# Ledger of designs, part 10: VH-VL binders against q96il0

Target 1, 167 residues: q96il0
Amino acid sequence: APERGAERRDTAPSGVSRFCPPRKSCHDWIGPPDKYSNLRPVHFYIPENESPLEQKLRKLRQETQEWNQQFWANQNLTFSKEKEEFIHSRLKTKGLGLRTESGQKATLNAEEMADFYKEFLSKNFQKHMYYNRDWYKRNFAITFFMGKVALERIWNKLKQKQKKRSN

## First folded at step 11 (VH-VL)

Design E7
Fold by OpenDDE, look of step 11:
Structure E7 (fold): chain C 167 residues (1-167), chain A 120 residues (1-120), chain B 108 residues (1-108)
Amino acid sequence: as target 1 above (167 residues)
Amino acid sequence: QIQLVQSGAEVKKPGASVKVSCKASGYTFTEYYISWVRQAPGQGLEWMGWISAYEGYTNYAQKLQGRVTMTTDTSTSTAYMELRSLRSDDTAVYYCARDQSYLPRGHDYWGQGTLVTVSS
Amino acid sequence: QAVLTQPPSVSVSPGQTASITCSGDKLGDRFAYWYQQKPGQSPVLVMYEDSERPSGIPERFSASNSGNTATLTISGTQAMDEADYYCQAWRSSTAYVVFGGGTKLTVL
């Protein structure tokens, strides 16, 4: 029985952007697009007197960003892998090599690739639906905490004004 | 109800391999990651690695690199953890745990644990 | 590897408040999770995302985070709360899960 070669399941790309903002940054930084996800990472500013609510909001935003980075990094990896496999399979079926006579990488025509895209979208439809659901949930939570932080800031400003009037 | 049911206790000799199974039920298996955590007798929790149930991507603890393999069978909603080249210090209760979707976050559901004893 | 540090043991009298701390580098950037483990049982999630309670966890359990220190608080501690407690976080750079060393809570 031929030893079914243990298909080296690719390790998940650690989609952690290596973008490091300057140490003395007093604002949020937007990095270049990540090489795997193609999403621009945001480095969130940490205020010196960050409240617990502000910290929670920041953590939630950070986690949601990393969630998005990981999802799209994995999706792009899967897409690239399956696309390459599809091309190789179709070329083999046609009796064509992986390289043209000119030494260029052989490719399929637009019509053949359209079949790949349809199949890929169909196969990943459920995954995309789950992603969208979770995306809305996370953004709803972020928006909710943004509101709480806004209220907290208003309240703190009012207290400071009252204290200044009493002195 | 969400449940993770693990395979029974194992006794192995040094140098042998063990494969533990974890059958998931009560949720959509492919939406979540599975982590494996072990606990030696009288010791704390040690994270071993995680696997994405959908893509099959894995991430292993550095200490176990080369000796551990995690797999999933989506048709049976079962996760597997294989540990090779067993040593006496691998004697532990091994847990599977469900992570939240797309990231190895907190573990909201745990298996009952599988005792693996490595003895000469 | 960045280690989460917990006190090895905490002792409280019944009805008193127990506090268990978990300190680690960059814990201010990540959510902390807390687990209760009784002898011979699997760990149970008791707090998630620094301060959220799962369904079925008593209200006497609460958690907070300040800087790089997470704290689990058990108000009105009962004999049934005697257990090992573990904090947990994950690292963005490696996607590793990290546990604290655990804290044995004794109710005297």
Scores: ipSAE 0.657, ipTM 0.859, lowest interface PAE 0.9, mean pLDDT 89
Fold by ESMFold2, look of step 12:
Structure E7 (fold): chain C 167 residues (1-167), chain A 120 residues (1-120), chain B 108 residues (1-108)
Amino acid sequence: as target 1 above (167 residues)
Amino acid sequence: QIQLVQSGAEVKKPGASVKVSCKASGYTFTEYYISWVRQAPGQGLEWMGWISAYEGYTNYAQKLQGRVTMTTDTSTSTAYMELRSLRSDDTAVYYCARDQSYLPRGHDYWGQGTLVTVSS
Amino acid sequence: QAVLTQPPSVSVSPGQTASITCSGDKLGDRFAYWYQQKPGQSPVLVMYEDSERPSGIPERFSASNSGNTATLTISGTQAMDEADYYCQAWRSSTAYVVFGGGTKLTVL
């Protein structure tokens, strides 16, 4: 942890006081889109006095995020590969090349591409159904642990109130 | 009774391929992924990759990328691992093991292992 | 690149406490798992999610995971505990399973 005696970050020479909010109040933050899944990861805050329940909740959320990113990374790769194969197949039946005159990849119009999108979704229906089931089961587990953590925090606050009355 | 039953031992020559099966019973197959783990004689466990039973996920160890293919058949509750271009250092016992797809709790059930020997 | 490092062997007398370590960069940010493998047998899960025991695993098995190190602890070690022990974790956004190199526990 940074020491207050040396002010490396002080940006207020004539302005706001040097009071710095406690690091314990820091929040989770969202990073840039993952290269393969296109999902934005949440980077979870780790407090210094994290309870065992709080640790398990955080790890479960991290693992679920990675699980979800892996699914969509795999699906995005499959989608991209099958899309290119579909385009190349249709261009061949039209007698067209794989590149335009400028060297850019040739493509199909939106109506032609709609056939690909419909076929891809239909082929992957069962896979997405099981993915959704697993996502909701994970969400249930995370919500359950969030409830346990909330109750733990309430009980700890009540115990502190009892100690003040006894003293 | 939860079981993972693997295909029998195989002897292969270098350059060949092997396909090991893993038949699951006693649980809902689509709720688990299958990991493939190998163990060379006298050595530790080496993770090869995993596949979800609904084939929504596959991930292979980087060392094996391009040589390994994992598949499943949900109608028979069977997972398969194929390793191509075999070398002598691929001699190992090959295990399948399950873990929950939606809440991983570790590999709680393992197959009996399949010895694959690569020798000329 | 990150590998889970275990000592190659640990020796303990019957009734003593055995500790097997598993080291990896920021391992305490992940769930750790432990497996026991007896000669000629498949591995058996003995600890999961850092410190939880599966049904049927004796209470003398315990585990912890903090910082860069997970530790499997066997109190009151018995001759039947002689086995190879492997730690395991889940890794990164290119995610794959990682096993430690294994530790041979000898009960002398």
Scores: ipSAE 0.573, ipTM 0.800, lowest interface PAE 1.3, mean pLDDT 83

## First folded at step 12 (VH-VL)

Design K15
Fold by OpenDDE, fold request of step 13:
Structure K15 (fold): chain C 167 residues (1-167), chain A 120 residues (1-120), chain B 108 residues (1-108)
Amino acid sequence: as target 1 above (167 residues)
Amino acid sequence: QIQLVQSGAEVKKPGASVKVSCKASGYTFDEYYISWVRQAPGQGLEWMGWISAYEGYTNYAQKLQGRVTMTTDTSTSTAYMELRSLRSDDTAVYYCARDQSYLPRGHDYWGQGTLVTVSS
Amino acid sequence: QAVLTQPPSVSVSPGQTASITCSGDKLGDRFAYWYQQKPGQSPVLVMYEDSERPSGIPERFSASNSGNTATLTISGTQAMDEADYYCQAWRSSTAYVVFGGGTKLTVL
């Protein structure tokens, strides 16, 4: 069996979002789309008196965001690479060069590209299933902690009102 | 039961290569990442890198770039770590550990470790 | 590389509470994990996601995070708790895993 050379699948560089929100902002900020994932990063606001529960929620949201960024960055890179390889392979099989007589990049027709998309989707079906499963799990957890934080905030407001009434 | 079983101890000469295996069982191998961590005698834990079992994405510690290669065989649920150009300071116990999927999270399961001794 | 700093050693008497700190830049933005390692054994996860305890870990183990400092607390410390403890986190910018230098817990 030919040793399938471990094709070094280059991981997308983790795009350090250079987006710095104003220091005095009390809100979450949305950055420009990431170059690799095309997802807009969110800079999460950190309250001065962040509770442990709020911190946990923030960390979970941040981790989930990073997970999504990394997944889609890698997916887009893989897609682009495999697409290019497919095009090159198909052109070669047709006896066509990679460039047209006009110097433009040779392209395949829509029908040929449809085959690529079908194959790509089939090949990545399980990966997408795992992604979707984990996406739901993560978002469920986030929603759950959002609920807890909301309850905590309500409780804290009620306690403060009671203290103000007692004084 | 989830288990990571590593290959046996290795003795190598300087300049040689070593390949350690880590066979996973008790879970869906392709859903998780595998990290490799080493520990020199009397020293702390040093992260070497991780590999995604399904995609084969790798991330190596900067110190080991060019010398380390991590691979997986999903058919056998086995992860491999190859370290090349061995030096005396590479003498350590090497661990494979399971990480959660898509992000290097905590290592919930560890192999038993593989002692690699580099001696002249 | 973001360095997680731990005290090299902590000593406690049996039944007392041991506290091991782990400090690092932006640790407040990431989950901390804690591992116990006994001599000649593999590390064991004792705390995950700052304060969550895995199944099989005694309730005397707890952890918290405040700012950029994670703390592992062992209440009612027992002789069997003597081990090296490592904190761990990961960096979003590089996806590198970082371990603390480790803390030797001695039960006197």
Scores: ipSAE 0.581, ipTM 0.834, lowest interface PAE 0.9, mean pLDDT 89
Fold by ESMFold2, fold request of step 13:
Order: structure tokens, then sequence, then C-alpha cells
Structure K15 (fold): chain C 167 residues (1-167), chain A 120 residues (1-120), chain B 108 residues (1-108)
């Protein structure tokens, strides 16, 4: 269950945290960062009298969080793997020995690493464009259902107020 | 108007490979995942995996990991599934089906199915 | 991965209400989907997002999903409804698609 709303990696720093999740809660809560995606998951509250609309909104938010966690977990692994392969390839071309697990890992200068970042961004440009489109469309759907839930709640309060006055 | 048209039936020997195509028409191909689902004779549906139309995102069933490859060609709106090292228990009808990539809501359109028979 | 359990068969008289269950741990936390498959044909989506009906599916088809059980309900069952029915959960905790084992609906 990945976090909704903390999807961006440039939001407020997560830092190191110790958190004891509540056994039962009447509110959504945010867990620690996921090891692979670096996103903080939202653990959604399920009220006892959840309406069908409220249930659909919660499920949509949960599935969107899972989709987002999966995408970034895969991207983070791919980035790390391709970065190490690029470094190893360039060191090999220079005739330098490979270093892994040593206290002093083999690396490249900033200009050489910039070449990697350009290549990685270029290869993944279309994939991130499709991800952004899907993220945008998912957020519009979620916002639409949030509006429907808000109107449902207002409607129910008006009915309850009229019932009390007719007593 | 929306159609998924699959390649014809195949007869293969054990150890061979098969590549099934699924040509999509009547919709925006890059907005949908393509799932591959197979059904052995008299059996239920078995999910094999899915691929995004932009090919940057695949997920395969664990049972088939290492034997299956899924690809797409967006210029022809065609998805492909290749199954290698065929066994007799791979005999099945193979279906492609679409699901929305931005908000998967279920497989609303299916191909007609491709019978793959593996026998000696 | 999650396992979705369906009864292997359900029999109903014409005009009566058929009920096909799909059981899975915490299935009510996920969207559930239902497919109809007639002999020699591809599956057809008949319910999505727990209770929504695609265009062209008769109103006698309905569905619900709560707790560990999703249920497909066909009221006024007709002979043409005789088919295999599969439930599906969209995206398990590992992002896999999961199908139930299928239920053969017989109208006698």
Amino acid sequence: as target 1 above (167 residues)
Amino acid sequence: QIQLVQSGAEVKKPGASVKVSCKASGYTFDEYYISWVRQAPGQGLEWMGWISAYEGYTNYAQKLQGRVTMTTDTSTSTAYMELRSLRSDDTAVYYCARDQSYLPRGHDYWGQGTLVTVSS
Amino acid sequence: QAVLTQPPSVSVSPGQTASITCSGDKLGDRFAYWYQQKPGQSPVLVMYEDSERPSGIPERFSASNSGNTATLTISGTQAMDEADYYCQAWRSSTAYVVFGGGTKLTVL
C-alpha cells in the first residue's frame, strides 16, 4: 500500500523515523518510506459505515498508491543497475580495474557521469511521459470522486437536519 | 470497431517456441496494457503477464518467468507473446486482452484466442 | 499470491436468481471483476469495479464485494446465461492479476 500525496521525492525530507502504527485508527496514517520506492505509504482508514462511493474512492486511492510504488520501485532498480553497468563499462574502456565492496568504490568524474544521466533520461523519456499522463488522469479521477463524496456528505447532513426539525 | 485479432493456431513440438501476435484496432493503443491469458482444455483462465503499450513496463507470472517474453510494436498497434521451451502442458488457447494503462478497470476486450498444441 | 476460490458449479431454474461467490483474503479491499465465457468463445467482461455494469450487459446482472467475498448475482436467469463465470481481482499486493477457478452456471 504505497503513500498517496507524498509521491514526489523532493517533498519535505523524510529523515530517519521510528513509528509505531496504531492497532486501530479512525484516520488515514502515513508509514515509513518504502525500501525500494522511497515513497511513504498511506494506510487508509475504513469507517464502519462506509458508503459505496466512499469505498470506491478508498479503493481507487489504494490502487493508485500501489501502481505508483511499483513504477518507482522498478525505476529505482533500473537506474541503479544501469548506473553501475555504465561505470563498469567506462572503467573497462580506460583499462582500470573494477572495484566493488571496497571502501573506495571506483567512480567517474562529473562530466562522464553527466553522459550517463543524459543517456538514461533519453532512453526513459517516453516511459516517464506515459507515467505522467497516467498519474494526471488518475488524480483527476480521484479528485472527481472526492467531490462526489463531499456532496454526498452535505446531502446526508441536510436530510438529517430536516428529520430533526420534523420531530 | 474495437478489435483484437490474434494470429492463427500453431502446432509445436516439445522444446520449441511459439510467438503469438495480437493486432489492436479502433482505439488509442498506447493507453492500454495488453494482458496474456491462457486456458488449457477444460480448465480455467491462467494469467501469464501484461505489457504496457510503451514496452517500458512488463510483469510476468512467476510460473512462466524466464520462458516468456512480451513485446509491442506501437507503429502497427501489435502486441506479441513468445513462450519458449514448450512442454505438453503448455497446450492451451492463448488470449490477449486490453486494460486501461492509466486506470486499469478490467479486460473489456479480448482477442479471439490462439490454440497452441504441443505434441510429439 | 492471493487465491480466489469459486464453487465449481451452480445450478438454477429459469427465472430464478443465481448467485456465484468468489472468496479471497481481504477481497473487499480490492476491486473485483467478473467475466462470462460461453463454450468456444472468449471471455466477456460483465461486471467491473465491484458493482459496475458495462454497456450492453443486462440489468439482471449485479455484483457486490465486501469482506472476503465478492458475489455475482443474476436475477431472472435465462438459458442464454448458461456459461462459465470467472472473478478477477485487479492488482494484488504484488501487482499481479488473479483469476478465480471459475464457476459453471447451469440453467435447468
Scores: ipSAE 0.502, ipTM 0.761, lowest interface PAE 1.7, mean pLDDT 82
Fold by OpenDDE, fold request of step 13:
Structure K15 (fold): chain C 167 residues (1-167), chain A 120 residues (1-120), chain B 108 residues (1-108)
Amino acid sequence: as target 1 above (167 residues)
Amino acid sequence: QIQLVQSGAEVKKPGASVKVSCKASGYTFDEYYISWVRQAPGQGLEWMGWISAYEGYTNYAQKLQGRVTMTTDTSTSTAYMELRSLRSDDTAVYYCARDQSYLPRGHDYWGQGTLVTVSS
Amino acid sequence: QAVLTQPPSVSVSPGQTASITCSGDKLGDRFAYWYQQKPGQSPVLVMYEDSERPSGIPERFSASNSGNTATLTISGTQAMDEADYYCQAWRSSTAYVVFGGGTKLTVL
């Protein structure tokens, strides 16, 4: 059995876009699309009096964002790599070079590429299923904590109103 | 019951390689990450890296880059950690640990540890 | 590498409250995890996501975060709680796991 060389699956560099919002920002900022994931990162605002619950929510959101960024960055890299390999393999099989006579990168036709897409989707189907499941779980948790934070804020506002009425 | 069972203790010479196995059971192996952590005698925990069981994505500690290789076999639910070019300072107990892909995160299950001794 | 700093040792009398701190740069942006390790044993997760307690962990264990400092609190400390405790966090930029240096808790 040929030793399947441990193909170093190159992980996308975890370069969360170093988008820095203005220091005096009081709201969340959306950065430009990340180079690898093509997802727009969100820089979350941190209130001066952040409650433990708000902090937990923020951390969950941040972690989920990082997870999502990493997933799509890796997927995009894998896709690009496999696409290139597929093209090269097919061109070689056809006895064609990687470049046309005009010096342009040789391409495959839409039908040939359709085979690649089908194969890629089939191969990654389970991965996407796991991703979707995890996505729902994460977002459910975030939503749950958003609700808790909302309740906490309401409660705090009510307490403040009561204190103001008592004074 | 969720279990991580590691291979037995190893004695190696400097310059040799060691490959430690970690067999997982009691859960869906491919849904989780496996982290490797080592502990030198009388020292703290040192993270070595993690691997995604399904995708095979790896992230290694900078200090171990080029010397460590982590792999998984989903068919046997086994994770492997290979450390090459062993040195005396690589003498440690090596742990595999499950790192949750889902919330909550953290190393919730640990292997029993594998002692690797590097001696001349 | 972001280093998590723990006191090397903490001593407490039985029944008293033990507090172990873990400080690190940007720890306020990350979840902290806590592990207990007894001699010759594997680490055991005792706290996750700053303040959550796994099933099977006694209620006397609690944790909190304030700024860049995580704190593990053991109320009514028992002799069986004598162990090494490690904090852990993820580094967002590299997805590295970072452990604290560990704290030896002695119950006197």
Scores: ipSAE 0.609, ipTM 0.841, lowest interface PAE 0.9, mean pLDDT 90
Fold by OpenDDE, fold request of step 13:
Structure K15 (fold): chain C 167 residues (1-167), chain A 120 residues (1-120), chain B 108 residues (1-108)
Amino acid sequence: as target 1 above (167 residues)
Amino acid sequence: QIQLVQSGAEVKKPGASVKVSCKASGYTFDEYYISWVRQAPGQGLEWMGWISAYEGYTNYAQKLQGRVTMTTDTSTSTAYMELRSLRSDDTAVYYCARDQSYLPRGHDYWGQGTLVTVSS
Amino acid sequence: QAVLTQPPSVSVSPGQTASITCSGDKLGDRFAYWYQQKPGQSPVLVMYEDSERPSGIPERFSASNSGNTATLTISGTQAMDEADYYCQAWRSSTAYVVFGGGTKLTVL
């Protein structure tokens, strides 16, 4: 039995966006789309007096963003590889070369590609279900902490107003 | 109950390979990552790498790159770690641990550990 | 050098509060995790996501982060709390997991 070479399933490199927001920025910045995930990264603002709740919220947001970036980077890589393999396999089966007579990359017709998309979606259905579940869990947690931070900020503003009235 | 059960202790010669298994139960195996961590006698915890159970994505510590291979069998809910070209300094207790999917997080469940002794 | 730095040992009297620190670059940007390991046993997760406590872990265990330092606090330390404690985080750039060097807690 031929030793199926352990195909090194290369993970997509974690693309650290080289986008640097201005140093004096007091708000979140949105970077250009990442080359692997095609998602726009958010650079989160860090307040000078960041509270523990604000820090936790920021960490949750950042982690969720990184999770999304990694997931889609890997998905896009897998999709591209499997698509190429599918095209090559089908062309070979048809007795066609990888290049046309004009030197262009040979492509399959829309019907054949539709089969690929259907198969790909079917194969990755469970993966997408897990992703969606985790996406909701993460976003609910973020929303919950956003509420807590909002309440904390309101409370701190009220305390400051009371202190100013007492002096 | 969630459990990770590892294979038994191994004694190997320098230059040999060892393959440790980690059988998971009590949860959906393919939803989680498995990390491998080793601990030399009297030393701290050293992360070796992680594998996604479903996709088979791997990430190995740089120190072990080229010598370690992690695999999973979803049909048996088992993770495997193979370490090649064993040295005396590879003598350690090896742990598998469950981690959350897609990103490394904390390890909430651990195997009982597998002692690997490398001796001439 | 370990990316996460812990004191090698901490000693406390029974009933006193033990504090174990873990310092590392950019630890303020990532969640810290804490593990307890007793001799001959596997590590046990005692704190996750900086300050969250798993089910089954006593309330005397708490943790916090300030800047690039995570702190595990054990209030009312008991003899059974004698163990090695490890902090853990991960690097965003490499997705590597990193452990601290460990702290031996002795209850005198």
Scores: ipSAE 0.594, ipTM 0.837, lowest interface PAE 0.9, mean pLDDT 90

Design K15
Fold by ESMFold2, fold request of step 13:
Structure K15 (fold): chain C 167 residues (1-167), chain A 120 residues (1-120), chain B 108 residues (1-108)
Amino acid sequence: as target 1 above (167 residues)
Amino acid sequence: QIQLVQSGAEVKKPGASVKVSCKASGYTFDEYYISWVRQAPGQGLEWMGWISAYEGYTNYAQKLQGRVTMTTDTSTSTAYMELRSLRSDDTAVYYCARDQSYLPRGHDYWGQGTLVTVSS
Amino acid sequence: QAVLTQPPSVSVSPGQTASITCSGDKLGDRFAYWYQQKPGQSPVLVMYEDSERPSGIPERFSASNSGNTATLTISGTQAMDEADYYCQAWRSSTAYVVFGGGTKLTVL
């Protein structure tokens, strides 16, 4: 099937792209950053003669991508929520409102915000250690299956050469 | 060795709440999601939601949004499911089950089930 | 809100092969899982990741998943295999778990 490129919309808002993979693509596609996770999704190609091992690898990669997107989307939401709560708590302690006179969102100075960033990183250190552990375990498994698929393809290619030689 | 032990059967009136516990042992609690699954008498399995044991992130079935809360206590390796505003059609056996957070292999261990009966 | 459809019952003679189907839109794009539940007991995982068998599950259990259909196959069916069987898949984007309606396997 002929490959048809996805239409790019250069007028999209910052950090968002509307790249759409073609229906009959024969290749995996790396899409634009997801708004919530900031990760680029892979759109996986499913070939007609996909072996069971190739199917398992593709499904594992897809599930790992979804897991990764969920983690970072949740972390980004947690970061935003805790940042607002920190600012609100510090402004309330100082007797200040959540909005400036003009209605703009009140903020803290850089030194005060540095306190938040340090506290956030410390509080979430264990979550990131568990994420790193799971990330390494998932990537080890994926790499192992990639090796198995590569060997399977070499084996099949050698069998095709043997068949043609014997005819 | 791996075990999920749930709290005992409960009888509740409509409008009440129930909180079922699920104590895990014999494995690393923070490597697994805990799913809650219920089964009404003579019916199939209905997934209620899951919680990430260490991160505390939850995902609830849309049917139960607003009525269910799932929590964990990592210091005791215990998961909890609370169902509020009980109705007679909430009568079921409630199961907890684990699934790996990094390489899902299905729900390989289940609790023994907790019968919750809702009647006046 | 994905739906997984299973036949409500399947009957087989002892020693014969039982096949239990699970149908869902694009189910072959996701891992499928199978559970056995005997009366009064908790479910037991019997197949995972389409075709993998957990330790302790007899070799007569096998499974496949392609297109819109996953199939659990029990060769040499025994009386102890009488149970309800449920398929399961993981729904994308919202991370919901979906179970099939269940199939009662009867060994006559």
Scores: ipSAE 0.314, ipTM 0.702, lowest interface PAE 3.2, mean pLDDT 82
Fold by ESMFold2, fold request of step 13:
Structure K15 (fold): chain C 167 residues (1-167), chain A 120 residues (1-120), chain B 108 residues (1-108)
Amino acid sequence: as target 1 above (167 residues)
Amino acid sequence: QIQLVQSGAEVKKPGASVKVSCKASGYTFDEYYISWVRQAPGQGLEWMGWISAYEGYTNYAQKLQGRVTMTTDTSTSTAYMELRSLRSDDTAVYYCARDQSYLPRGHDYWGQGTLVTVSS
Amino acid sequence: QAVLTQPPSVSVSPGQTASITCSGDKLGDRFAYWYQQKPGQSPVLVMYEDSERPSGIPERFSASNSGNTATLTISGTQAMDEADYYCQAWRSSTAYVVFGGGTKLTVL
């Protein structure tokens, strides 16, 4: 029976989860969304007698989760930056200021903003294609190692049954 | 045969920029990240950053943020590292090395190194 | 900044076992890697993923990583093993790579 641990707030910007699983848990936990990536981290259970293969699988899953969080954190920042750069560039080309007379940020109409979204999609499409390729390759590798761990655990149970019978 | 071949040695003055190339051959270029690692004379290895096949996937060492730009040209299987606002303590051998993007097997192949000397 | 600490030098006689340590906070929670560098040469990967050996690296090279310490072990050390050795960790949560300061292995 897992229990939820106390959450702690770090000094911003930390990029780490505020969630801390219960110390007595025997299960993986899914934490709250990460501030920068909007993804929910998995908090992995570490058994007392983790085999080298089990340790490798856990480290690979942890590294893959952090890789995924980094990608989406970077994409969120890139979208915001490219949007502002597009607006600035188009206002400059039209001979307009970056601020209205009221001091608010000047913006573009819906037709002009549609040009941004088209340009952004085109510019970033190949980046997302390569992300998807690596995501599938990583998940294939993880699934393969999960199978190896499952076989190792079955084999160890059979060996323990045989040793108990012979003692 | 997998190879990473770097551009030749360079001598620069403080305040200048340097751009080192790293041409990859013998493998699928877009399946690997390229790391840049430097080594000052008589000192250890210092990781500078990495880049994937396209110019959107970079991570730079914190101490070099704002001074370094890494790019790739997938049509020529070439990675580039540009270091700006050079200082005398940037004198080092600069290495490129690959690391597989989906299995973290470490830097299994390295370029021959490029000596960059910064002197007034 | 994360720090990986290695002894500056290790000396062994030919045929003896060399042990090079790499210490860092929670290093056993991450994959560790080892590189060999001979004078005037590029580094060569000799161990990866804590304990895996690349093809072409002699069986006398082995490694482990637990707690705060990774260890590279060279059994039956030969004169050709004389080199600088660097450990490396990948810190995915901060998206950076850290190298140890290096250890000069001398074979007398």
Scores: ipSAE 0.512, ipTM 0.771, lowest interface PAE 1.6, mean pLDDT 83

